VH-VL binders against Large ribosomal subunit protein uL3c (RPL3). Designs and how they scored, part 10

Target 1, 266 residues: Large ribosomal subunit protein uL3c (RPL3), of Bigelowiella natans (Pedinomonas minutissima) (Chlorarachnion sp. (q7xyp4)
Amino acid sequence: AAAARASSSALVALPGGRMIEVPHMTKDYRDVKVCSRQRKWEIREHMRDPIKMGLMGTKAGMTTYYDDEGIAHPVTVIALEAGNVVTQVKTKETDGYDAVQLAYKETRDRTIPWPERQHLRKHGNVKAMKHLKEFKIADVSEFTPGQQLKAEELFEVGDLVDVSGTSSGKGFQGSIRRWGMKRGPMSHGSKSHRQHGSIGCSATPSRVYKGLKMAGRMGNERKTVKKLPVMMVNDEEKYIVVRGSVPGKKGTIVELRPTKIVGKHC
Short names: E, the ipSAE of ESMFold2; O, the ipSAE of OpenDDE; V2, 0.75 times the mean of E and O plus 0.25 times the DockQ between their complexes.

## First folded at step 1 (VH-VL)

Design z12 (framework fv_zigakibart; at its last look DockQ between E and O 0.02; V2 from the best seeds 0.00; counts 0 for: pae E 19.0 > 2, placed apart)
Fold by ESMFold2, look of step 2:
Structure z12 (fold): chain C 266 residues (1-266), chain A 121 residues (1-121), chain B 107 residues (1-107)
Amino acid sequence: as target 1 above (266 residues)
Amino acid sequence: QVQLVQSGAEVKKPGASVKVSCKASGYTFTSYYMHWVRQAPGQGLEWMGYINPSGGSTKYNEKFKGKATMTSDTSASTAYMELSSLRSDDTAVYYCARGLYWGSKYYFDYWGQGTTVTVSS
Amino acid sequence: DIVMTQSPSTLSASVGDRVTITCKASQSISSYVAWYQQKPGKAPKLLISDASSLESGVPSRFSGSGSGTEFTLTISSLQPDDFATYFCQQYDSYPYTFGQGTKLEIK
């Protein structure tokens, strides 16, 4: 009687090669209240929840979760690799704003620049980490340099989070697109690529407007997907599951932050 | 020369409270978290929690939430731990221990001499 | 909670012996292990941090090794001053936990 549910589950590889099958997830997340136009006006910034600390993770993959009613939920598994250690704590007094700097994804000392290695040693004596990001939060008093953050202490099932990461394909295609559009079809002579514009054709089949398309550098873009319910948090197996998609491909480093504006105060 | 000097031994009856002090010297008190560790007679060590003397924030081991209250006085460079509603199983030696310069996480490089708290009928 | 299990619980040895004490973690903690020495009636004293880094002022006969889940404290040639109880401590995650202790006694 459970054949459909068994066929809906998939093994997800965590960094380091461990395989997990996403276990039964609870649906304890709270309903998101959509405030009316009148009620949104009455909810001022002073009525919002304090901004809480977030975490970094690695997109491990997506799978489908079927709930007890048989409804499919697309979910993303986010691995918690070694890290999420507090380094620098910034205060209004010292730096003009409150923020906690977080180090993520342990690596060898030789793979990070000497100045960053010294920074990590000075601020919490943190092991060499591949990524260093700031989280601006309302209250930094609970955080100290060297402190290990735990996902189960920061997030509960049903919480809404904003997930930020570098969008897939943009930077990769942009680097290839700049070279290919200018010089990619030049050696082949006749191809369907040249049919779109005579202006793009010189002595070779180039399709990119040289002056306009070469105006600047191309790179990856940061994107944030908002209001994703946390479906599961597991510090023992080192993962978080959120409903929906997150930016980037498998292996992309993502930042999870509590949603700034939620409807629970409407 | 880092030194942590704790208050003297205490004998209390069940239900009473006790406040243990830890006077720090030889370093900047507000730059290091102060941890508390207990050791029951003939037993191992248990981490109880910490206080950040800068701002007064605390974190407690769940086992001791509601039992222990950690405070500090930065002008006196002194950390305090108060134990409430004492029971016979609260009989132990209580140590203050300095965390590293960068916070509460990691190991403890300097320890106080310990304060023996005895709870008897 | 990460359980730290030490073995043996007591160890008898003579001056000049090489002694090893092991500490097993209930899950991987990388190298986030410290070792302490405690003599009766005295506070613990830090010996080793980061599984293998010797604290300043600690005799070089003490050494530590291990990573992941198994860690070892070694005393290469016991001195009379080394008869004490030894604890490992993990500092990978809250709550910080200690091993149950290994009492090193004179044979």
Scores: ipSAE 0.000, ipTM 0.376, lowest interface PAE 19.0, mean pLDDT 74
Fold by OpenDDE, look of step 2:
Formats: structure tokens, C-alpha cells, sequence
Structure z12 (fold): chain C 266 residues (1-266), chain A 121 residues (1-121), chain B 107 residues (1-107)
């Protein structure tokens, strides 16, 4: 029985400089089922209903944890800073769709535009928050403006979550790195080692098609990593731990949503 | 419309096991937790636990730990509850019930019709 | 565990009567109380959530009130369809618990 190694690697810095030690993971994650991809039309049907309520968080960093069986798991610690307060409840009647708007990450009043500040004040007298996001959910009746959401109430160990965020910017990248294109020959007189190659035909269409994969900016786009198991939730210390990596660098804002299962064998 | 349809009545002997099914329709199965509640004859309602179909995480009432095992099949939109080592006091109507998505704050808006499990020698 | 004590266990009333059912919690549970109606051989039906929020499709003659430890379900004018067993439920903390029920019978 490989003793759960409490290694120094369990320390993660939260926003604000607070260090936390992520405790041992429970075995509850082993009950997580992985689903295979369903047919496209089945996926569409599955997405007809809104998902359960989610949260916003800040990527604090990654670490490795060993479970009770000595298995190493890469995990991401997501800090739950001040926020996750309901600012507005949208309904089909008023807005055409059901959603809950959350405010996240407390900031100074002067750093947000006046209209937004008034919005926060009008809806639940919420403090100035840096980020506003809407979460579409099946039933909004349980939410009221000004309500503070708690991670422990929304997520439990073993739950699957989709984590969305902005991926790390990589600047202007070549076609090989950006699109995984192959390089040319390195020998035999080749002068096109890392060149893009042909970008079109002469007569037809006599142009480069829009959207042709070429060198350009890479990253800094919205990405979602799906079906990440929740390893730990701690509202007291204000963090949630998920297995795997999430989009973005340390300090970036991420959205946690209950996973939409779109496959079989779940 | 939301519907929860449970399997039929079961008669079992002491020591046996029974598996009750609850087929969900009219909503996204993985978007809601499925709870199980039992009602013994002439008695009140007892919460047994829940399963999150999205990932399969479960929470049990301590009273039913080791007695009840909750599972789900997302492809079939069906929740299952297995009762092991049945005793006479396990005789009850078992309900599946849809819980709302508010974390640890669940009340039940839709219920199955119930499955009667009778344990008799 | 939080104990929900429901009273009375049995209530006899006539059509048109005002009926009140009480549920007392063993500890403060804010407003996390739901009320259910159950007819013989049927599953419970949700009537009220959050102590006072009437569910869609439920007649307005039903109302809920209370906070903390004492909660009430009121039927302002009893109708023939209202004769059933009523249950309160707390969902403040695990394990969720129900009252023992109140059987509303015709007088």
C-alpha cells in the first residue's frame, strides 16, 4: 500500500500570496465515468437543456498529488477569490433565456465603468467586481441577486466539470507550430525546411482562400477542457482542485461548469 | 415534459439483492442529480442519497451506506439503485426524484411513480 | 441529523375550511424547507419550496411561511382535491429529512 506521499509539491500559491497545502485526495474520483462521443444529432439534443450552475475562479497553479493508492495525479488548483455573487437573474420572460449572471473578483470602484457599477448596485448591491459572466441553467428560480454562491454547495468530489478560459498567448507562430504542418526535407538541396509551401492554385481560384492555415497569432483564445474530475473543494480556504490542466496561465480567470455528457458509456 | 419511470414491483427473500431502475425523460439527464427516497408502509419519507449522472459521484445517507448502491447509465438516461442484503425492514416504496442543481440544497420537483420492494420469507 | 417535527399528525377538516400545518426543525435551517402533497398510491408532489415559494401549477390557496425553526403550510380554503398527506422537508444540511406527515381527512 503505497503511503500517500505528502510531498512539498502539494504547496500552491493562491492569489494574494497565500500558500496552501492541498490535502490527500479521496478515492471518490475513481467513480468518474468517461463517455464516448455520440452522434452529432444526439449531441445537439443533449444540449437543448441548460446546464447546472457554475462558478468563476482564478487559476492558481498546477501540482501533483498522490492518491491513497500512490497514484500520481496532475491537478490544477483554482482559487476562488472574492466574488461568485449573483448580480442578475435572467428569465425567458424578461430576457428570452434563463441565465444567472455572476460577478467575480473584487476590485476598486474606479476601475469599472459607471454603468457597470450601477448595474452591480442595482442588482443586489454587489461590490465592484472585475468580471461578469452568465451561466445558462435549467431553473433560475433558486437564485437571487446578491446571493453568494459556495463551491461546496455546487460541486463535490468526483463531479465532472468543464473548465473554460483564455489560453496562453504564444504570439506570432509559424505554420508548423500553429497548425502542426510538416517541415520539408532537411537535405537533398532543400531550401524549404520550414516554409509553408503552396498556398493555392494559379488559374482557379487565382487567390488564396480565406481561412487558409498559415502562420499567425496562436493562443489567447477561448478554450474548454471537458470532463475534469473535481478532486477537492474547500470553501474555507477558497479553492477547488481539478484533475488535469486548464486553459491559461497562472492568474487567469476560468469558468467551471458542470460537464455536459455527450457520449455513451457514462 | 419531465417524466421519471421506475421499474416494477419486486418481491425478494431476505438476504437477496434488488436493483431498481429509474428512466428519465423530458430533460437533460446529466444536468440534474437523481435522488432516492424510500417510504416504508405507513411511515414517512427517508432520503437515501443521490447520484450525479455527470461523472457518477454519489452521496449516501449514512443510514444506507452499504445497503444502497446508486449508479447511472447516461446512454439510457437511467438511474439505478441496488439494495443488498435485504431485510424485512427494507420493505418500502422506493422513489427516484429529480433534485435541482443547487449543490447541497436539494428539494425534489419531479418524482418517479415509486417501486414497491417487498421482502418476505 | 435535523429532526422535522410535523403537527398535527392527523387533521380533519371540511371543504372551505382554513387549514394550517406546522413543521418544527430541531435547529435553525433558514428557509430551506419544502412542502409536498402525497395522495394514496402516488408519489409526493412538490407544492412549496424555500418555505414560501409556490411552485408552478399549484393553486394560490396554498401558502407557506416561516423561517429558522418554525414553518407553516396553509390552505386558505380547502377543496375536495386537497385531502391528502402533507410532508415538510428540510434541505439545509445532509442528510435531508422529512416530517412524519400530516394526513388531512374529510370531516
Amino acid sequence: as target 1 above (266 residues)
Amino acid sequence: QVQLVQSGAEVKKPGASVKVSCKASGYTFTSYYMHWVRQAPGQGLEWMGYINPSGGSTKYNEKFKGKATMTSDTSASTAYMELSSLRSDDTAVYYCARGLYWGSKYYFDYWGQGTTVTVSS
Amino acid sequence: DIVMTQSPSTLSASVGDRVTITCKASQSISSYVAWYQQKPGKAPKLLISDASSLESGVPSRFSGSGSGTEFTLTISSLQPDDFATYFCQQYDSYPYTFGQGTKLEIK
Scores: ipSAE 0.006, ipTM 0.441, lowest interface PAE 12.8, mean pLDDT 84
Fold by ESMFold2-Fast, scan of step 1:
Structure z12 (fold): chain C 266 residues (1-266), chain A 121 residues (1-121), chain B 107 residues (1-107)
Amino acid sequence: as target 1 above (266 residues)
Amino acid sequence: QVQLVQSGAEVKKPGASVKVSCKASGYTFTSYYMHWVRQAPGQGLEWMGYINPSGGSTKYNEKFKGKATMTSDTSASTAYMELSSLRSDDTAVYYCARGLYWGSKYYFDYWGQGTTVTVSS
Amino acid sequence: DIVMTQSPSTLSASVGDRVTITCKASQSISSYVAWYQQKPGKAPKLLISDASSLESGVPSRFSGSGSGTEFTLTISSLQPDDFATYFCQQYDSYPYTFGQGTKLEIK
């Protein structure tokens, strides 16, 4: 179906040189409506639900598609490079909170520091990957270390997603800056599986969500664009298309999270 | 919960073959190499080899090359080890074990309960 | 092949004792050593990996140390549940090899 409208489609290059064509076929979204007091209460209650699982991708580029009325809409193509493999699954029972750690973008073993290689090896036996991110979610029971996540199982056309990106992506120093802790191979161990009964950083060696690097020299800013409609999802060709612009330039690593429903669906 | 459940004990005559199975559950079967380790009565552990369930590639300890054959069935999450031309000194408990991997370096975080193979006349 | 030599072969101890088991490799293996506990009639259980990394769920009285060619497993205060055979394993190079085992017995 992508080839049928070649004369009115746009080509976008994915990382690795493969091209996709984005057809100029329309998907109109209706405008948000004013909700009743009862509906606002239901939406407010939904705001208390933990975040649903997301995945990571790489900004491939932007193009334009035209709706049935001839109005131009900017879209962003997000490539799904080799990765999106579950590494560590944290539970309230063992770790004090529910989360799924996701690895993204395969790399050579030697480019990753020893503590990170050991962590990937112990949690799902995952190949060396450049990027590691923890997703705090409501229900981790569906996920196991080593599981490959598929975009079509997490997202559908018409879903709203929040896309977060940073200027990080150098690769040379790898994830060592994300870990923020000096840890030798002999001390890395299985303590990352333990609940928050352990003192300090030893309980969560792969976690950087508490702003531990805020006072450092990093200076990189995380930006999030919220409520972007999903236009296309293709696991076979490894991409997602969203309506609008996402943070960063081509090649920026982005996180895709389902939007919490807040005042959008009446 | 990770479990490796092996087939039952076998009694074989010299010259026969035996095929031991190892059913995996509680994890992504193709993400971990399955190794085989044997232990003769009262003796230490001896590494036999491994199979990568993703693609079926194998590596054998030279001592077992041509004698042991390792296979897997990804749809059943089951690994197999077949030992041919059995001799009395093949009498041992055979274990499957899940390898944690980085490059060519493996240690074993979960083990099957063991399958006793007795070779007697 | 890398030869792993454990000492002692048999160790008699009492509950509450501090016990140490040594494992020596015939060549440098960096920190690629794992330690296993095996009780009679049961499969081995992983205690320690990468010479000193304690496996989740293993009591803190177990510890490992060493690098290169000499490695030790220490139990700081022996419990009744600890009487078993202990094996070291190198995973630096193929074929992987185990020590001959140390049987820990009640005095």
Scores: ipSAE 0.000, ipTM 0.491, lowest interface PAE 11.2, mean pLDDT 78
ESMFold2 (binder alone), look of step 2: mean pLDDT 92; pTM 0.937

Design z2 (framework fv_zigakibart)
Fold by ESMFold2-Fast, scan of step 1:
Structure z2 (fold): chain C 266 residues (1-266), chain A 121 residues (1-121), chain B 107 residues (1-107)
Amino acid sequence: as target 1 above (266 residues)
Amino acid sequence: QVQLVQSGAEVKKPGASVKVSCKASGYTFTDYAMHWVRQAPGQGLEWMGYINPYNDETKYNEKFKGKATMTSDTSASTAYMELSSLRSDDTAVYYCARGEYYYGSGSFDYWGQGTTVTVSS
Amino acid sequence: DIVMTQSPSTLSASVGDRVTITCKASQSISSYVAWYQQKPGKAPKLLISDASSLESGVPSRFSGSGSGTEFTLTISSLQPDDFATYFCQQYDSYPWTFGQGTKLEIK
């Protein structure tokens, strides 16, 4: 492994053809440490820590970062396409649980059905969007229909995030096999996110519109990669960079949620 | 092969104390919390608390604070639970159980065979 | 403390039956529920964690479901070795608490 840090920036294409350069990672990246056993135990006891709001993005691509020791680290660039607007806010009092519904990826009015357009108009007068996702969070009182969420207000460098996306099997035979198979053995136990709604087959639903149910697809599977360090957040250029790989290929719609079981200070 | 082996049955008089051991094998002792669960005859399970062998941190169910003391010996891969001022209602089977904490799991995947403690006058 | 209430307390069934055991929490516990099987004179055995995740080595006839305050353990086709006492446990908030148990007996 080379000891020198690479000085040149990596160039990554965003959806829509814009190019960005991923600049050199800051010294703050080197201050992010793996939690000690003691700290992990403390975090486990604080599993009741409030689940914080997340946002949606589009996997733009991957590149490589070389640290001061010359070690290569994969990083993923997640584009923030037009969207991340609050639509419906659900409360425990009226709906039985607290959640914020987020709309993502603007589209032309005629590309979505009339009931979906009416849902967006009713809840915050939101522009036509392709994707709706519900985020179950501890405190919904800070969110209102029509609110634009900004990545720099939700995330900072050094935060750990869980990234969820949709993947599929190896084509026709793989999808049929996976659909019919029992889930594998329980892997290393991890507290699931505080609230999970299950709709569709094994896939995460992407839309909840008035008069329409959430849709799933046979053979789809929701995958989550946990505890990815945030390397960069840029609202002006509309991207977030995380260390590691995220689910799916370029163009996959992903959900970014703050990791609830790890603190910022480890 | 993960195993938790507990010490043998004890018969004690009211007011005495008892110390139950739980020897772990088949995994890294300091990677998991050791929990203690009690079951009175014909009754349900009652969580008493845990010890983290890595740093000796303990957490007790309020009902057992001042009554139970949890300790561990990392070199022997053994956890201990001591009950003081025994009463007849402390008669129970006492289990040690392993809790996965690396990923925040709260379920008990492996259990000791149990130690019967009988308090009789 | 979170109170876990199981129903029924005793269930009589025959081999081949589909049996259902319910566990209700006094407040929302998301999916932080485990299910255990205990046979006379033995320690409990973990069957299911996180409400629905089947433990390795546990027969596929066992399944769990539920979220929030109501949880269910189902045995799809009861076998002779399934006659035992079953306990639910919440691990949402300390102290961890168990249900009072459901004794599954031969009809």
Scores: ipSAE 0.000, ipTM 0.378, lowest interface PAE 19.8, mean pLDDT 75

Design z3 (framework fv_zigakibart)
Fold by ESMFold2-Fast, scan of step 1:
Structure z3 (fold): chain C 266 residues (1-266), chain A 123 residues (1-123), chain B 107 residues (1-107)
Amino acid sequence: as target 1 above (266 residues)
Amino acid sequence: QVQLVQSGAEVKKPGASVKVSCKASGYTFTSYEMHWVRQAPGQGLEWMGYINAYNDYTKYNEKFKGKATMTSDTSASTAYMELSSLRSDDTAVYYCARDSYYYDSSGYPFDYWGQGTTVTVSS
Amino acid sequence: DIVMTQSPSTLSASVGDRVTITCKASQSISSWVAWYQQKPGKAPKLLISKASSLESGVPSRFSGSGSGTEFTLTISSLQPDDFATYFCQQYEDYPYTFGQGTKLEIK
């Protein structure tokens, strides 16, 4: 009813200042019935599938929509800043495991050190990015270095996603920011004295994660909220809306990964 | 309309501390680095360091390490710079300036500056 | 640190004149140079970034050129509003460093 929609969708600011309005939406849930032994096996097989490819985004803000009964539902708007470009594709044959490394949040060349810029250029000629994350997935064959990932190709309204981010601690005396002030490598003739811009943790397994201490904050904890329904996906306007709360404050970088759904067994 | 508004002038005695604020408006505060630059009377510009408003990461000029402390408050869209153990040679105008760290083919280092905060250190 | 050396320190000129200010870096900084104008009692104003890219709203009489270690700011036809102090700045690496400034005075 009109009365149930008395409150308009609140405007949410995306990074860069662009405003969006989240319209009133309702979720369409489908019941899945499994009646045969073969169908039960097919569902079990699907549930064993490894996580499909995801992408990164930035928590833009939260708002509320009201359903047809006037019940308030929290929703989170996740901005898709310039990025979500494939850099390195790892295979079992060459690297011992299957994964796609994804770069997110474009930045100036000078904000990341030369070695990190060279990594991006070597793997797909990718522009300087603030964040770099590895996604371990079942099938890497459809991904190529330099490929732009599009949210509408990975997610649809009604999908369930797991959203991972890092929640800020409430406050700690002394050491949390000090830890992030570590310098870049200065030995073995490298002469790299620049601090890393935040391009995320190194996705390549290593004894040393090049950005971890310099970009990291003690007292922050990585959290995952599972099975959040996707309410809206908009590649043109660069955002995704999910139902529920996402970890972290406004501006937190988040990873979105598809989840599996389970219906009723006949 | 992007604007950076700094706190008012301060007069301090040697050995005291001063905390300068810089309130941002007209843009997403966490999308830019906030840098601090000082200028002694009649002198040139000296870069002090920056804070990444997104993750509170700080980078200081070695000259100011241990003397300057940069913090931010995302909910208030305000950056702070505190100087401790003030000496007479810390007398200067202190500026905040934002640095666009988004990729841009042209590049824009300090496109917006605060109006400046005069800090005078005298006995 | 990358040292930025600016010349001349002071320049006297008349309205309508063409003036040039030079900035030299102690090592290659590619094109990561900005030019600022500062009037007495005011904050610096960005004129040019990436050595030659004119900032929005800045008059076309201002131009920048150079790459590597040598950079030039040119004002093709001086106006009364142009008498100010000009600074170059490198933003290739931290710490950011500025030239010592060039004061443009009425002749």
Scores: ipSAE 0.000, ipTM 0.394, lowest interface PAE 15.9, mean pLDDT 74

Design z4 (framework fv_zigakibart)
Fold by ESMFold2-Fast, scan of step 1:
Structure z4 (fold): chain C 266 residues (1-266), chain A 120 residues (1-120), chain B 107 residues (1-107)
Amino acid sequence: as target 1 above (266 residues)
Amino acid sequence: QVQLVQSGAEVKKPGASVKVSCKASGYTFTSYAMHWVRQAPGQGLEWMGYINPYSDYTKYNEKFKGKATMTSDTSASTAYMELSSLRSDDTAVYYCARDYEDSYWYFDLWGQGTTVTVSS
Amino acid sequence: DIVMTQSPSTLSASVGDRVTITCKASQDISSYVAWYQQKPGKAPKLLISDASSLESGVPSRFSGSGSGTEFTLTISSLQPDDFATYFCQQYNSYPLTFGQGTKLEIK
């Protein structure tokens, strides 16, 4: 009866009506479940820069993924709608902290108020987007306003990601979590990999356009699920598959952040 | 299992120095800042400062500048806090504590505490 | 420095009671408040972060609320294991500061 399960596949609807088929019986993802020697070397390499850039996505649905051993894995399909464009790059020298602001989910100009459109125009001449999130990362030097981020350049099968979302997942999303006082640079000069780690003063991890309601203040509890293995990354069809359950209903906007690798985890 | 294990109790005379250790295990030592917090008998918690084990950057509470010195040994996954010119009012339990995450300076993991008694 | 003032300093209560502890900041700290429980001879234990986010493994009878300068920790139905000292902590600005503590005692 394991063979019967191994032969199944599932169709999942992406936002906008596109359908994808989640494949079955894939050998490539076996190492995600068991810490292979190759994966241990990858983990050690990633520890040199534990705070890396992430992406935003939309929960498309959940399904069951069968590996080539016939083992069932609950998985979540996360669609990558038009967006994931860098808007503002913040540095310790100018802003007191290093961060990349990311815009997600393209929309029509008239949907976004004038101040929000001017912000996107000023920072990389970015098209109107519904969601804006700030990602605090160790090294912002490789990011430029207007840059399109690609999932396959940031994530590979076997990576661990933390996924954050709200319980409702409808309409405009975002939250503000700011330090009350402005802080100067922690050190002078360029940030290097040696300077990475938990930093003292932190600014906004997430920004919501002024004048728009914040999803988190509408009574929804924000939830993060940590250390989910990446099972599949597909830039052509615009989705990522992670092993496990992701917060919220179908249609929830989520943030995917690379996990800091901690001790006894594979 | 993630844990912080501190060195044992110390009894010192006024004017002496004490060095408390905090050994981390079960997580990547350099990925989190290590903070030091003290608690005098029957009193509240007082933040002393932190060290970033990756960069060796330190941030001190002004009250402890010139009195406390924070260091770390990445190869041993151990943080240290040395307190000089001890006075009777330095008698306290000293805790090491880990930052939750980069942007969140609250403490999800604490050492068991090291009692330092300063008496003549 | 941001001063965190807790009230009351001492609270006597019985099992099953609803208790509230208040924490007031000397200036706006948004929602950058954590709450800790400390039992005699033990290190503090994180209960709540971001004013209202319950830490994993903490019983649902604990809840936090507030923003700006006023924050509250509530225990909806007090259990024997809840008699301890509770501290709030701000992490809006350095130096990090704690409230003076609220000691929950058996009535």
Scores: ipSAE 0.000, ipTM 0.383, lowest interface PAE 19.4, mean pLDDT 74

Design z5 (framework fv_zigakibart)
Fold by ESMFold2-Fast, scan of step 1:
Structure z5 (fold): chain C 266 residues (1-266), chain A 123 residues (1-123), chain B 107 residues (1-107)
Amino acid sequence: as target 1 above (266 residues)
Amino acid sequence: QVQLVQSGAEVKKPGASVKVSCKASGYTFTSYWMHWVRQAPGQGLEWMGYINPSNDYTKYNEKFKGKATMTSDTSASTAYMELSSLRSDDTAVYYCAREYDILTGYYDYFDYWGQGTTVTVSS
Amino acid sequence: DIVMTQSPSTLSASVGDRVTITCKASQSISSYVAWYQQKPGKAPKLLISDASSLESGVPSRFSGSGSGTEFTLTISSLQPDDFATYFCQQYDNYPYTFGQGTKLEIK
């Protein structure tokens, strides 16, 4: 991020032992624009705010920042582990919808089953990754298979983001199972984008693939927290800081999506 | 400004089909998903499915798959829901409702509803 | 499917009363719940979205709260035109599901 010199720092550790040093911030949280309910209604009625591209991260932990008056503000540190590489770019013309498929969390080749490894090789020659998610966005023309996404190019301090994660390990298990599914439709619906070459991808955080018994019937919970202000973005040290609490325990894989209604257009 | 106007009441015999229309005005028709929700007499609301008017993709509640067919006509800004092989338990008020929007990738609530179309199935 | 359970199914109250309607989800839905008001013979009308966001034009006596699995709709001082049926709806996942409804009746 283009942040000023830090006055002090906080250390946050991932369950795997990775350490992230987050500089203290004093006034950045006050720069966040907040749209009134009335203004949001006007935007919804009058103009369309397109969804921008997001990325994946790992919940590193929570810390506290103190403002000029000494008031404590909770923040969540989200680590950006190796990944966030584009695999597939889908278009309305070819696939019936616009989306970017993103791979996250690099791993050893043998850790990933051969079919999944071949999928990553075929689509952008991407290294073995543990997670694969689809982001449905308005404009996919800026993205190409094999492209490394940078947080500083997607998010700015003051942006509002929606953060999605799963509160139980069953959701993570379901994602691995979906990703390992070689054949068969992921959805009962005709003309569903989930039926066309998309193995284990989710276009919407809340959507459930039909026929995935564990995701829908095993009591796993997918949670989304909306409209969290982005406090800091740092591509060099690989983290994003958001104001507030994010779903899941330390180590939870999360999706960061720009909030559709509010932001720079308040 | 935004208005959803539905077709008039229908009385059908068992085994027949019915097609309900929902004409949208006051907004860009293709920017919002159109959902269908029904309500049997004295009962709660039941979600049937949606259509994306920009590409005609549909998603049905499993209960209505193979029974309901949703279509749209972008030039007329009108959505349609056809229900086939009608039974007495299909007697209900059928609503169209708008969800914002087709490009957001997020689920949303229903801002605007049509006035409802009463469908009565009787011998 | 996510099951939405409302309580009570019927609520009798007098003008000026504070009333609370509860909606419980079978699994966590974060804050993705909306509340609708339906008067006899009319379409539902949106009151609250995102659990607590009051829709434009809805009187301030209506408020929503909750997150995760338990949500409430509160009317702080009941007015005559508030006697209606109220429904909660989750929009976290398909199929979208509604509570069975709470009928608010004059005592």
Scores: ipSAE 0.000, ipTM 0.393, lowest interface PAE 16.6, mean pLDDT 74

